# VH-VL binders against q9vjs7, part 35

Target 1, 121 residues: q9vjs7
Amino acid sequence: LRYSQGTGDENCETLKSEIHLIKEEFDELGRMQRTCNADVIVNKCEGLCNSQVQPSVITPTGFLKECYCCRESFLKEKVITLTHCYDPDGTRLTSPEMGSMDIRLREPTECKCFKCGDFTR
Short names: E, the ipSAE of ESMFold2; O, the ipSAE of OpenDDE; V2, 0.75 times the mean of E and O plus 0.25 times the DockQ between their complexes.

## First folded at step 20 (VH-VL; framework fv_tezepelumab)

Design la6 (at its last look DockQ between E and O 0.05; V2 from the best seeds 0.00; counts 0 for: pae E 10.3 > 2, placed apart)
Fold by OpenDDE, look of step 20:
Structure la6 (fold): chain C 121 residues (1-121), chain A 129 residues (1-129), chain B 108 residues (1-108)
Amino acid sequence: as target 1 above (121 residues)
Amino acid sequence: QMQLVESGGGVVQPGRSLRLSCAASGFTFSKYGMHWVRQAPGKGLEWVAVISYDGSNKHYADSVKGRFTITRDNSKNTLNLQMNSLRAEDTAVYYCARETRYHWTKGSYIYRHEAFDYWGQGTMVTVSS
Amino acid sequence: SYVLTQPPSVSVAPGQTARITCGGNNIGDEYVHWYQQKPGQAPVLVVYYDSDRPSWIPERFSGSNSGNTATLTISRGEAGDEADYYCQVWDSSSDHYVFGGGTKLTVL
């Protein structure tokens, strides 16, 4: 039997996506101090990857199924400042300390086809 | 106008503790992440710790993790470094440094860059028996 | 751990262009910052985000970053440029800030 690995990076790419980020901050007692949000453009992986099913004598089902998914091959973390902050009553906060919030976000910088369910990288 | 002034350095024996302080002025301290960076005599720069602008996030170099604690008091414009279980290899000039707020903006969000744009003069810590 | 590699020393004649390299695996994918440190002084940021420069830093200082090498370029080298230079990155995988070993620039 011939083993063939699936490939298909040709249709897997990094795209831009706009998301709405929301983060709540709580005090030591668990009370909400503020909520901050922003619309942010982040990278995402999107595309089709070639999957393959072939007969196999080494699998219980008699078939070897290789499914490939478009996923990140590289990630980068960025610090994003959320510029819209509000107190629990919905009033916008404008002070230097409370008017914005920094968060760390990881986004893909490169994408390629990986075996689906493979999270070891 | 922008100024960072470290203090608290000195000579201590191994296993002892020391607390460093950094006084900030000339900028809105509460808006900036702050760092400690050290430099052993005749050696290069080594990052030690970072604390976010509001103190909610802290990270440490592996070499000091579990021994050092970074804190800040935004009401007093002070950055601190509690150093416990000091070792000879902790001997260095300790700098406090401000993290940059350099950024690019797309829409309503800001991506920040992480460099150190202002440094204190440093305070010397010597750990010796 | 991410490692940045710098030459221990670089020498240039006055008026010549100095180039200090910082090597790292796929460093081109990272934002590189550069610091100048003169004897007995604190470091000074001279280049950030690969090629950006603080307004108080002369235009003679520039930076580039691609592949596995970042480069600090100092054109029209002056005696006052003699110092140690450090490259630095933020390693997202470890959340560590990493400095190169430093390069001593001598202007002869």
Scores: ipSAE 0.021, ipTM 0.603, lowest interface PAE 6.9, mean pLDDT 86
Fold by ESMFold2, look of step 20:
Structure la6 (fold): chain C 121 residues (1-121), chain A 129 residues (1-129), chain B 108 residues (1-108)
Amino acid sequence: as target 1 above (121 residues)
Amino acid sequence: QMQLVESGGGVVQPGRSLRLSCAASGFTFSKYGMHWVRQAPGKGLEWVAVISYDGSNKHYADSVKGRFTITRDNSKNTLNLQMNSLRAEDTAVYYCARETRYHWTKGSYIYRHEAFDYWGQGTMVTVSS
Amino acid sequence: SYVLTQPPSVSVAPGQTARITCGGNNIGDEYVHWYQQKPGQAPVLVVYYDSDRPSWIPERFSGSNSGNTATLTISRGEAGDEADYYCQVWDSSSDHYVFGGGTKLTVL
């Protein structure tokens, strides 16, 4: 009884992507105080992972297919400065306290092939 | 003033259905992911469901999957929870909650796992025989 | 399923520092958010993304998250801080949001 394993073109890697971030800030009464934005570059996982086929008496086809998916194996914190802040009327805010906003994001720094649906810490 | 107002709670028998609504005002509702969170009397908080800002993605806690359906109508600024096959264990105050918002473009995603920065006052659901 | 463990209660004397822990396997790899809930009220966000505060929350509320433990710290505790406190994360293995069991803070 013969079966095959995945070969060849597996390429799971970390790639750069562009996003536009917008963050609204509200006071405790729910009134908007400012809106900040920036275009930023962050990482994503992308690529192909090989699937595998092996003999099995449990499946209807007599074979078991194992799918692998490209997922993050490690995340790292990145601080993003939103550099364009505006008051509710659309006036640019330029003071050091209100002219920018730092936010923290986690992005993948390492990507690997995992069995599909299998996320672990 | 930002407001989230839940409605549709009540007393029902096991196996029946209820539909909860959350009316949003004072912010751009269509820019925010929305959640349902519940709290049984004398117990802690339990996350129930989330719906993305445009309604394209939904996730549910295992305890409600297949019985509850989260939906939104961005033209009416409403969040809904259809609750079918109710059980005594579903007895709780149900809150709608707004997640923090970040905008991103097609083909990109951001690893930012959201807080719930604004909560309604809740609506009580009691399931009893 | 992923579990966040909080002590059921914490007591501090007025003016003293309270520390409320939230334990989870590799919790330092996730952002932790903290909520305060007073009796008969909805929860209120007090710390988010491990250590950030909403602008209306006093600076005496602070947070940290490393390894397997996140901590909410309330310095100069006062009677107005008496409440239940919940930690919350997103669990990457299930795509679920998870709350801790809650900690009742008593100031006496």
Scores: ipSAE 0.006, ipTM 0.650, lowest interface PAE 10.3, mean pLDDT 82
ESMFold2 (binder alone), look of step 20: mean pLDDT 90; pTM 0.931

## First folded at step 21 (VH-VL; framework fv_tezepelumab)

Design ma1 (at its last look DockQ between E and O 0.36; V2 from the best seeds 0.00; counts 0 for: pae E 7.5 > 2)
Fold by ESMFold2, look of step 21:
Structure ma1 (fold): chain C 121 residues (1-121), chain A 129 residues (1-129), chain B 108 residues (1-108)
Amino acid sequence: as target 1 above (121 residues)
Amino acid sequence: QMQLVESGGGVVQPGRSLRLSCAASGFTFSKYYMHWVRQAPGKGLEWVAVISYDGSNKHYADSVKGRFTITRDNSKNTLNLQMNSLRAEDTAVYYCARETYYHWTYGSWTYREGAFDYWGQGTMVTVSS
Amino acid sequence: SYVLTQPPSVSVAPGQTARITCGGNNIGDEYVHWYQQKPGQAPVLVVYYDSDRPSWIPERFSGSNSGNTATLTISRGEAGDEADYYCQVWDSSSDHYVFGGGTKLTVL
């Protein structure tokens, strides 16, 4: 009456992914001042987590549902330098202050199966 | 230049419904998470709702959950807020705001900064008998 | 249920440094964003990621965040800085966004 996938079917892991990052910089009037880009390698969480549904006399629905999602358990800050910056006309910007842009993001360093909807653990 | 223009505000009775719209231009709307943020007269800012760039994920403040629905139409560059079962405490200026963050990827990954870098000028909603 | 606490008001003399605090449990583990709102206007982002600044915002706006307190610092305060200031965090695990209650800055 229930389907059990077993623990051997989980494959939630931290994987490297190549992505193309683009960041637009706008002025206070919402006009584009430059666009910067780079190809970078970042981490992502990817994979499957075991879930199951089984009969239960305790729940209002008559079922106990255990749903798990592959998500980050730890994040780290990564500073990425976008090295290809262009003005609104498409002209490459090469000055030290406008020819590159540092951005920061948090990427996963550890991924695990967590009960869905439990973002604090 | 970038524009966010809210519309659809007005005066309504409690229990009625209202639909807000936000017209976006001057940026690639379909790359950005979009938000509604409200401000009651003389009060502070309160986040209301967020919708992902493709509309597949939505979250709401507890004060509006179950009554408000955020939607978007990327073909029309439009963000919407359906407000049902309106209450006096929903009286506020409603801003649409973009969350600054996008990337073009070989996959479904997106990166978000969690900040609101551009705001519309707002539309007033008054709920009173 | 995350709560951000700001003082209701702060006053500084012209040319002096204003410090506006934003309190939250373990806020130092979050990135804090700051907005300026002048009367009758929409908010404007002035600091994000604790300490980064949009290119049009003067360098005298700065931020810090550690422990249970984030701080927006406005050096060499001027009349044009009079506004309400809000801190904000994004809880990426729940996709909830929280604003502080706001601080009215007066330059006297």
Scores: ipSAE 0.040, ipTM 0.691, lowest interface PAE 7.5, mean pLDDT 83
Fold by OpenDDE, look of step 21:
Formats: C-alpha cells, sequence, structure tokens
Structure ma1 (fold): chain C 121 residues (1-121), chain A 129 residues (1-129), chain B 108 residues (1-108)
C-alpha cells in the first residue's frame, strides 16, 4: 500500500472500541439452535487522511485525484467468547456446551493512511 | 428450515429487462446482507450485487453497475434484482445468497467480510436474439 | 481489480488428501471462504474465515491461509467429494466480492 504524502498519518490512529457481536447458529437442517452475543472491546482505525484533487493536463478527465484512507497496516487474530446464549424461545442457555460460543475475528494493531482503492500491502 | 427460492428467470432479447425475485424463509431476513451471484453456463461464479440489512447500502459488480438494481422488502422477506439493458453476457444461472452474520461497525461505517452460507437453487436467465 | 488464482483441476486417489490452492496478493491478510459445487447444484459453503467450518460439513474439510496462498484441504478423499471448488474474498478496496476461477476435483 502507498502511504499518504505529508503528515496525514498523524491523524490516523488505532483506538479501542466497544462493539456488540451477535451470532446465530443453525443445525444441518437449517433450524436455529441458539443465538449468542457479547459486548467486547476491539481495536479500530480512525482518523483523517489528506486527499486532494488538482487540475492536470496529462489525464483525460483534466484532474489528478489522490484519495487517502485511514486503514489497518497490521492485523491480529483473536478468539472472542460470546457469553450470552439463548435458545430460539429466548431462554438463557447455561450449560457449558451451549452457554457460550467462541468466534474468531481480526482486529487492527496498527493504522496508517493508505491510498484509497489500493489492495496491495 | 432455512430456504431461499429464486424466480423470474426466462428467455429475453438483448436490450430488454427482467426482474428476478428471491423468497426467504426460516430466518430473520432483516438481519442479513443479501447477495446475487451468477454463473454462466460452464463457467465459474461471479458476484453481482449486495444489499445491506435495510437496503440503505448497495454495491454492484462493475459488469452490471448502472444496469442492475438490487432491492429488498423485509416485510415480505423478498430480495429482488431488476436487470435492465440485458446483454448476451448476462446469460447465467442467478443465485440469491445470504451472507454470514460476522461483521463489526467502526464509527458510521460497517466492516464486513462475510461468507455466503445459504444459497437458493438458482433461476436461469437467457439473453439471446 | 483483485484476482484470485486457482488451478483448473486437481486429482486425488480415494483415501488420500486433496489440496486446492487459492493465490492472491497478500491473501493471508484477507478472510478466505470456500464453496463446493456439484453438477446441477447450488454452491455449498464448506470453509469460511480461512478455517472455520459449518457444523454440517465433515471435519475432513479444513482451510488455511498465509502469505499469498490459501489452501483447502480435504483429507480421506471420497468419491462424493468430486466437485468444483471456489475460493472467495471480500476486497475492501473496491467493495467487491471476488471468486477464484474454480478447481475441479476428481477422485480417481
Amino acid sequence: as target 1 above (121 residues)
Amino acid sequence: QMQLVESGGGVVQPGRSLRLSCAASGFTFSKYYMHWVRQAPGKGLEWVAVISYDGSNKHYADSVKGRFTITRDNSKNTLNLQMNSLRAEDTAVYYCARETYYHWTYGSWTYREGAFDYWGQGTMVTVSS
Amino acid sequence: SYVLTQPPSVSVAPGQTARITCGGNNIGDEYVHWYQQKPGQAPVLVVYYDSDRPSWIPERFSGSNSGNTATLTISRGEAGDEADYYCQVWDSSSDHYVFGGGTKLTVL
């Protein structure tokens, strides 16, 4: 990924964020077995990056567009346990097997200003 | 049981329009992003369009952008695809698919990387003169 | 645009392990999903988020993703595993979902 020109990175940072995760689990017949959820703290990328549009005589449109976005430069995977599980009728599940659910997600560990639309890292 | 059932496929001439529909049942429809995916005869899978929970956000493949419109009616558990200005290369089986529930929100935007965990049987669209 | 590359075909003997690769630039930083499609049928999700598996999919199916290559592994291959397999990612740069070209698995 191409880095932002100038001091754009100063405004893009890794922050903590509380999110609510929900997961429905279905059996092989497509019947809902349970719904699990939890409030968890994860990292997010947030901030401003410098973008510009300027006239250009070398582009067909007459403009040179440079857009930069605050995005993750590094990710880490973590396992999160959803500790609130309910059956289809809304009854809280408390058994060791059904009372919680582990899910995996990736979160940013570093954030920087990258050119928007660039998928190369 | 969960079920997705596509309908509306058929044979049409180039330049004509066709509307596909997908009826969903067995799950809370309004809680899932929905997709259209197509497959030309003897070819691979091609993503076509996605629509968010309430229809406020839509994205399209470049190949159909400006010609196709994805919509949903959560009160009727239906997903639709309006196909205008049809071309021969649009000939394919069209599948509706549900995206998994894995996603998270950062500020005012949603980050998602879900898989398509349930698919309909597909409906065939043939565009020929 | 982001491109996923799969071999057009893979062959395996019954009882042996099949490996289907999906190549992409820094694909290890993306979540990869895998679908199985048999003739005349809709695709079926077999692996998602690199290595997760739906409960109704046999444990013989597993996935890994690192560097520039994701891999679907099918241990103890059976005749019933013969199908087309597709890898898939979501490209956040373009807001597109991208499928690989597909791999035909033959069990000989």
Scores: ipSAE 0.028, ipTM 0.709, lowest interface PAE 2.8, mean pLDDT 87
ESMFold2 (binder alone), look of step 21: mean pLDDT 90; pTM 0.929

Design ma2 (at its last fold request DockQ between E and O 0.33; V2 from the best seeds 0.00; counts 0 for: pae E 6.2 > 2)
Fold by ESMFold2, look of step 21:
Structure ma2 (fold): chain C 121 residues (1-121), chain A 129 residues (1-129), chain B 108 residues (1-108)
Amino acid sequence: as target 1 above (121 residues)
Amino acid sequence: QMQLVESGGGVVQPGRSLRLSCAASGFTFSKYGMHWVRQAPGKGLEWVAVISYDGSNKHYADSVKGRFTITRDNSKNTLNLQMNSLRAEDTAVYYCARYTYYHWTYGSWTYREGAFDYWGQGTMVTVSS
Amino acid sequence: SYVLTQPPSVSVAPGQTARITCGGNNIGDEYVHWYQQKPGQAPVLVVYYDSDRPSWIPERFSGSNSGNTATLTISRGEAGDEADYYCQVWDSSSDHYVFGGGTKLTVL
């Protein structure tokens, strides 16, 4: 991680994070058929974004504070294989069909400071 | 068996408050983000609010922001919607819904994947004079 | 605010293929999910991530998404498919969840 450069600097960046994923699989009657999990590494956006104050005649103070959030600028699809699957009774499932489960997620690959709520498609 | 059961709907006058509850069972409630989605009579679906798995992040549709509060109690497997300052346009069936088989969030909630994969049967809220 | 546009209704003859569209600016860059709702019932997920199906949904339900249009396709349409169908996306720019206005499918 980087040292802070002071209160005027931004340090929004894409960082690796370890998360624990659980996916429960159900049938059409809502009965659990298996639960699968894994610890995986994914990207996240993390960091400080500077806020700024601008003159405004429409606020009680005569100033408008612009808030900036560290958010994704680009997402990329990643397939995660959950390798620890169990039936409803807690028995480990090891067959090729039931012993793992692939899931898709999109993770940030670029992060930038944006006005909070100002991101468009 | 996974279930979502909404309760707390009824008839109320404009300006009053109502609290909806959703009881969850049959899945690991504390690992999932939860939503409220509503449907006015004869109209389409409208997303209302979301709360992250641990309750640390919440988002609201503009039409309810400042009036509605989504909360959860993971020790009781319950999702709640406090609705204040009710208006005629809030008249709808309110569904609680689970989003995807996996849902994860962090920090400013920069990531969200999934679909509404399970819905309750809804509870009716009528706001009328 | 991101807007999803669906035709209000689609009619097909029994046994024929129904196609329900969902229009949005650059919707092909987003995952689109589809829900079926029969009268008096809660919505049911039928297609997600553009083209995937829950295991209990028949193979005759399929989806595609490219450019400005996502499409739900129901082959060999039958009376049991009569319902309202909604498309939905997560709008990453606002962190809001957006539904289309719904399409009523009629099968004679």
Scores: ipSAE 0.172, ipTM 0.721, lowest interface PAE 5.5, mean pLDDT 82
Fold by OpenDDE, look of step 21:
Structure ma2 (fold): chain C 121 residues (1-121), chain A 129 residues (1-129), chain B 108 residues (1-108)
Amino acid sequence: as target 1 above (121 residues)
Amino acid sequence: QMQLVESGGGVVQPGRSLRLSCAASGFTFSKYGMHWVRQAPGKGLEWVAVISYDGSNKHYADSVKGRFTITRDNSKNTLNLQMNSLRAEDTAVYYCARYTYYHWTYGSWTYREGAFDYWGQGTMVTVSS
Amino acid sequence: SYVLTQPPSVSVAPGQTARITCGGNNIGDEYVHWYQQKPGQAPVLVVYYDSDRPSWIPERFSGSNSGNTATLTISRGEAGDEADYYCQVWDSSSDHYVFGGGTKLTVL
């Protein structure tokens, strides 16, 4: 795992953001049963990381390329309830069973500058 | 009913090009990211490429990067794969597949997650001299 | 690249429980999905997000994921369950979708 050695990490941070979550449920024939959504606050990674391209006599291309990206270093699982559900006709569902939907997602808890494309984590 | 139908497969010589197409129906095509996945004869599944719901983002497997191009036409509910500089190792059944519709958006970003919930029946591509 | 390891084959008697494993480094930190593929057919999603299941997939199919191993469990195995099974993850580091090598399940 390669981290940015510069001050790039200062610019990569974990932020709160409001997102629109949408999930559609289909039956075995692919027909929509319902669509559920909600506005929720989740963490995101955002910021600038230092990247560099410099000439090199030891590479076939003549350049050394180091790209760094702001991304998650740690994730946590979160269960979110989608509270707005609608049938295919656009009618809001209000029953306890159909009027809401629980979903699982992961969100960042920490963010850092990592080498882009580095699959070592 | 959901349907994905691949076409364009055939037999070609190495170095030649081939264009695959996938026709989608039964769902709102423009809401879903689409993928190509291939399977060599008697072998396992290999992911090939992905294109975002609006076509703004694309990604490829290293094995096909620079040779294959994934595109989509949401007005026609079609997914395409342009395959150039074909090699023998590209011989496979090519499937088009979509994500489960379980996404969120913030700003201009769409976080990709989910599984391949629907697959076409595939189209066979054979590259041989 | 991230690698998923599956046993080439698993055998089970009818009515018994089959378990297919998928090994990967810290795979428990990733969501694992499972696909069933019968001869001459396209893959079918049977388990997603470790343990969730499409409504049209029988409850006999379940999944778990922890540590370095994900497991697909098929209870009360039937002849119709005979197929190849693939595990799959999305590697956020490389933005690649990775499949296991597949496991052939035989119902004896």
Scores: ipSAE 0.078, ipTM 0.685, lowest interface PAE 1.5, mean pLDDT 87
ESMFold2 (binder alone), look of step 21: mean pLDDT 90; pTM 0.928
ESMFold2, fold request of step 23: ipSAE 0.095, 0.014, 0.011; ipTM 0.705, 0.661, 0.658
ESMFold2 (binder alone), fold request of step 23: mean pLDDT 89, 90, 90; pTM 0.927, 0.930, 0.930
OpenDDE, fold request of step 23: ipSAE 0.031, 0.035, 0.026; ipTM 0.670, 0.689, 0.661

Design ma3 (at its last look DockQ between E and O 0.16; V2 from the best seeds 0.00; counts 0 for: pae O 5.7 > 2, placed apart)
Fold by ESMFold2, look of step 21:
Structure ma3 (fold): chain C 121 residues (1-121), chain A 129 residues (1-129), chain B 108 residues (1-108)
Amino acid sequence: as target 1 above (121 residues)
Amino acid sequence: QMQLVESGGGVVQPGRSLRLSCAASGFTFSKYGMHWVRQAPGKGLEWVAVISYDGSNKHYADSVKGRFTITRDNSKNTLNLQMNSLRAEDTAVYYCARYTYRVTIKGDWIYREDAFDYWGQGTMVTVSS
Amino acid sequence: SYVLTQPPSVSVAPGQTARITCGGNNIGDEYVHWYQQKPGQAPVLVVYYDSDRPSWIPERFSGSNSGNTATLTISRGEAGDEADYYCQVWDSSSDHYVFGGGTKLTVL
């Protein structure tokens, strides 16, 4: 037997967030070659999930507490081009090789409460 | 120039504690998520722990959870690993490593799929009786 | 727990193409990163997000990932490519980072 979750107490959802995305590139000697940036809108999972208690004959207490976490249920790829690239002196880089940089992200499109560590793979 | 320098390794008996430090320079340390990765002698790489750029999120490998604590001090550009209740299987070279890029998102979330683009030289921890 | 399987060793003749595989259930749904480690040195990132390279890594290094197999390809193999190579993913089911067991590349 298990308690039902209280739906009014949980607030796990996908929210839009504007972030400032920066990538600094270094060479094999650890010297900075350029920095690129952009402002980007991304999804994130945000919120709380209630833990559940259920009867168990296996544990010393006779109950098993299950933790639930707000996690991604589905992800999608988003490719972002950073077009504001600068050399170490702060000079804008405009060549095709150095004037832009692609960043790959997977961001959540759905977020749900799962038992912690319980994702389908 | 970018540097990550680990320290605090040594030889200890089982059940004892060690604290590892990683000193960062040449990049904006406070903007990067950081990891500890270890390698037992003659073995492969094993991830240990991660901490988000602002310290708000931490995750651990099952083999160390409850015994190890990852922390950072952004004012000193240092990453730390407190290692309690050490066991023989914790014997390894410990590396600090950083994510390839930075994302400034506050809260309980980090970009978990990033790679580790720069690694320190490692510090050796030996746990033996 | 999620396991990444690599062959323990791969040998190629100089100038030939080496392929190092990383097997995992549905690994094509994950981004795969590859690290090179020479004896006595820390790992170095050579391929990330399946197929991207840091700007200082030669174009001879490439990657692909689909289905149950990711592959690091090193064309025109050189003695300087001799190293251990590790694949790595983030496992969403455990929220852990997982490395393959490593592959020793020899150029004979």
Scores: ipSAE 0.247, ipTM 0.763, lowest interface PAE 4.8, mean pLDDT 84
Fold by OpenDDE, look of step 21:
Structure ma3 (fold): chain C 121 residues (1-121), chain A 129 residues (1-129), chain B 108 residues (1-108)
Amino acid sequence: as target 1 above (121 residues)
Amino acid sequence: QMQLVESGGGVVQPGRSLRLSCAASGFTFSKYGMHWVRQAPGKGLEWVAVISYDGSNKHYADSVKGRFTITRDNSKNTLNLQMNSLRAEDTAVYYCARYTYRVTIKGDWIYREDAFDYWGQGTMVTVSS
Amino acid sequence: SYVLTQPPSVSVAPGQTARITCGGNNIGDEYVHWYQQKPGQAPVLVVYYDSDRPSWIPERFSGSNSGNTATLTISRGEAGDEADYYCQVWDSSSDHYVFGGGTKLTVL
């Protein structure tokens, strides 16, 4: 079966988004050592992709369903520093070692419309 | 001290238009996405529309798509909902709500999850002939 | 469309624990949020991202989510907890925000 991809790619874009990141750190015993957070701007994929449902005589359901989703085609790794860290009691940590946390995050650099079923959660 | 105050509700006939407004205060409005959620009398909550923090992205429920337009003015800390071609089934209390969202990373995939953390008191819209 | 199923009503005696369920297909893979709505009032977020709680919400309110069922738990139920409770998710397939039908909690 040939799937018509349509022209939905033009509506799928890489955009900026402000998000709140939270990360908890645990010690070797599974106890929370600290929680760090920050508001950061990251890339996201956003937009409409052409999906369609059409009658079909070759499927048991009587329909051919094609679903497309705006997803990343390329990713890059970004190091983000979480600048607000707190101990389990809610006290702000200010030491150079504990007052911030670097995390690695992959974010989209390009976005396209893909068949929704091509990806596994 | 965060506050959302809806206005613009009223009684209108089917096919007419109405513009709702939501005034935000007590937080940096421009940093947060905003939603409209409605509730018909005696019924549950129904999501209507969302607009991103900078207004660059908008999404609508299928029930209002093509009829409603969500906008925002960050310089005035206002959220708006232009409702056109109103129907009887649009009768509801309309709430503006601020959302926060969190990113979850699973393998190579990034997922967004949103919650409505602050709500206005709502404004009533009645569509009747 | 994605559907969330809640019981229409739940009753609990004062001081007892109330559990409100929210059913959905593989809902455990999604973050669930819970809202409380008292008569004539706007909804209030009580639990978000399955189990997180706003600081102004009592710790009596907790949430869990696994499999096909999310649960809001209200320990030591009080008369003031009488309200409608709604679960909510973001459906990535439709990019819609979906609410459950709501559950009326009565404290006897």
Scores: ipSAE 0.023, ipTM 0.638, lowest interface PAE 5.7, mean pLDDT 86
ESMFold2 (binder alone), look of step 21: mean pLDDT 89; pTM 0.917

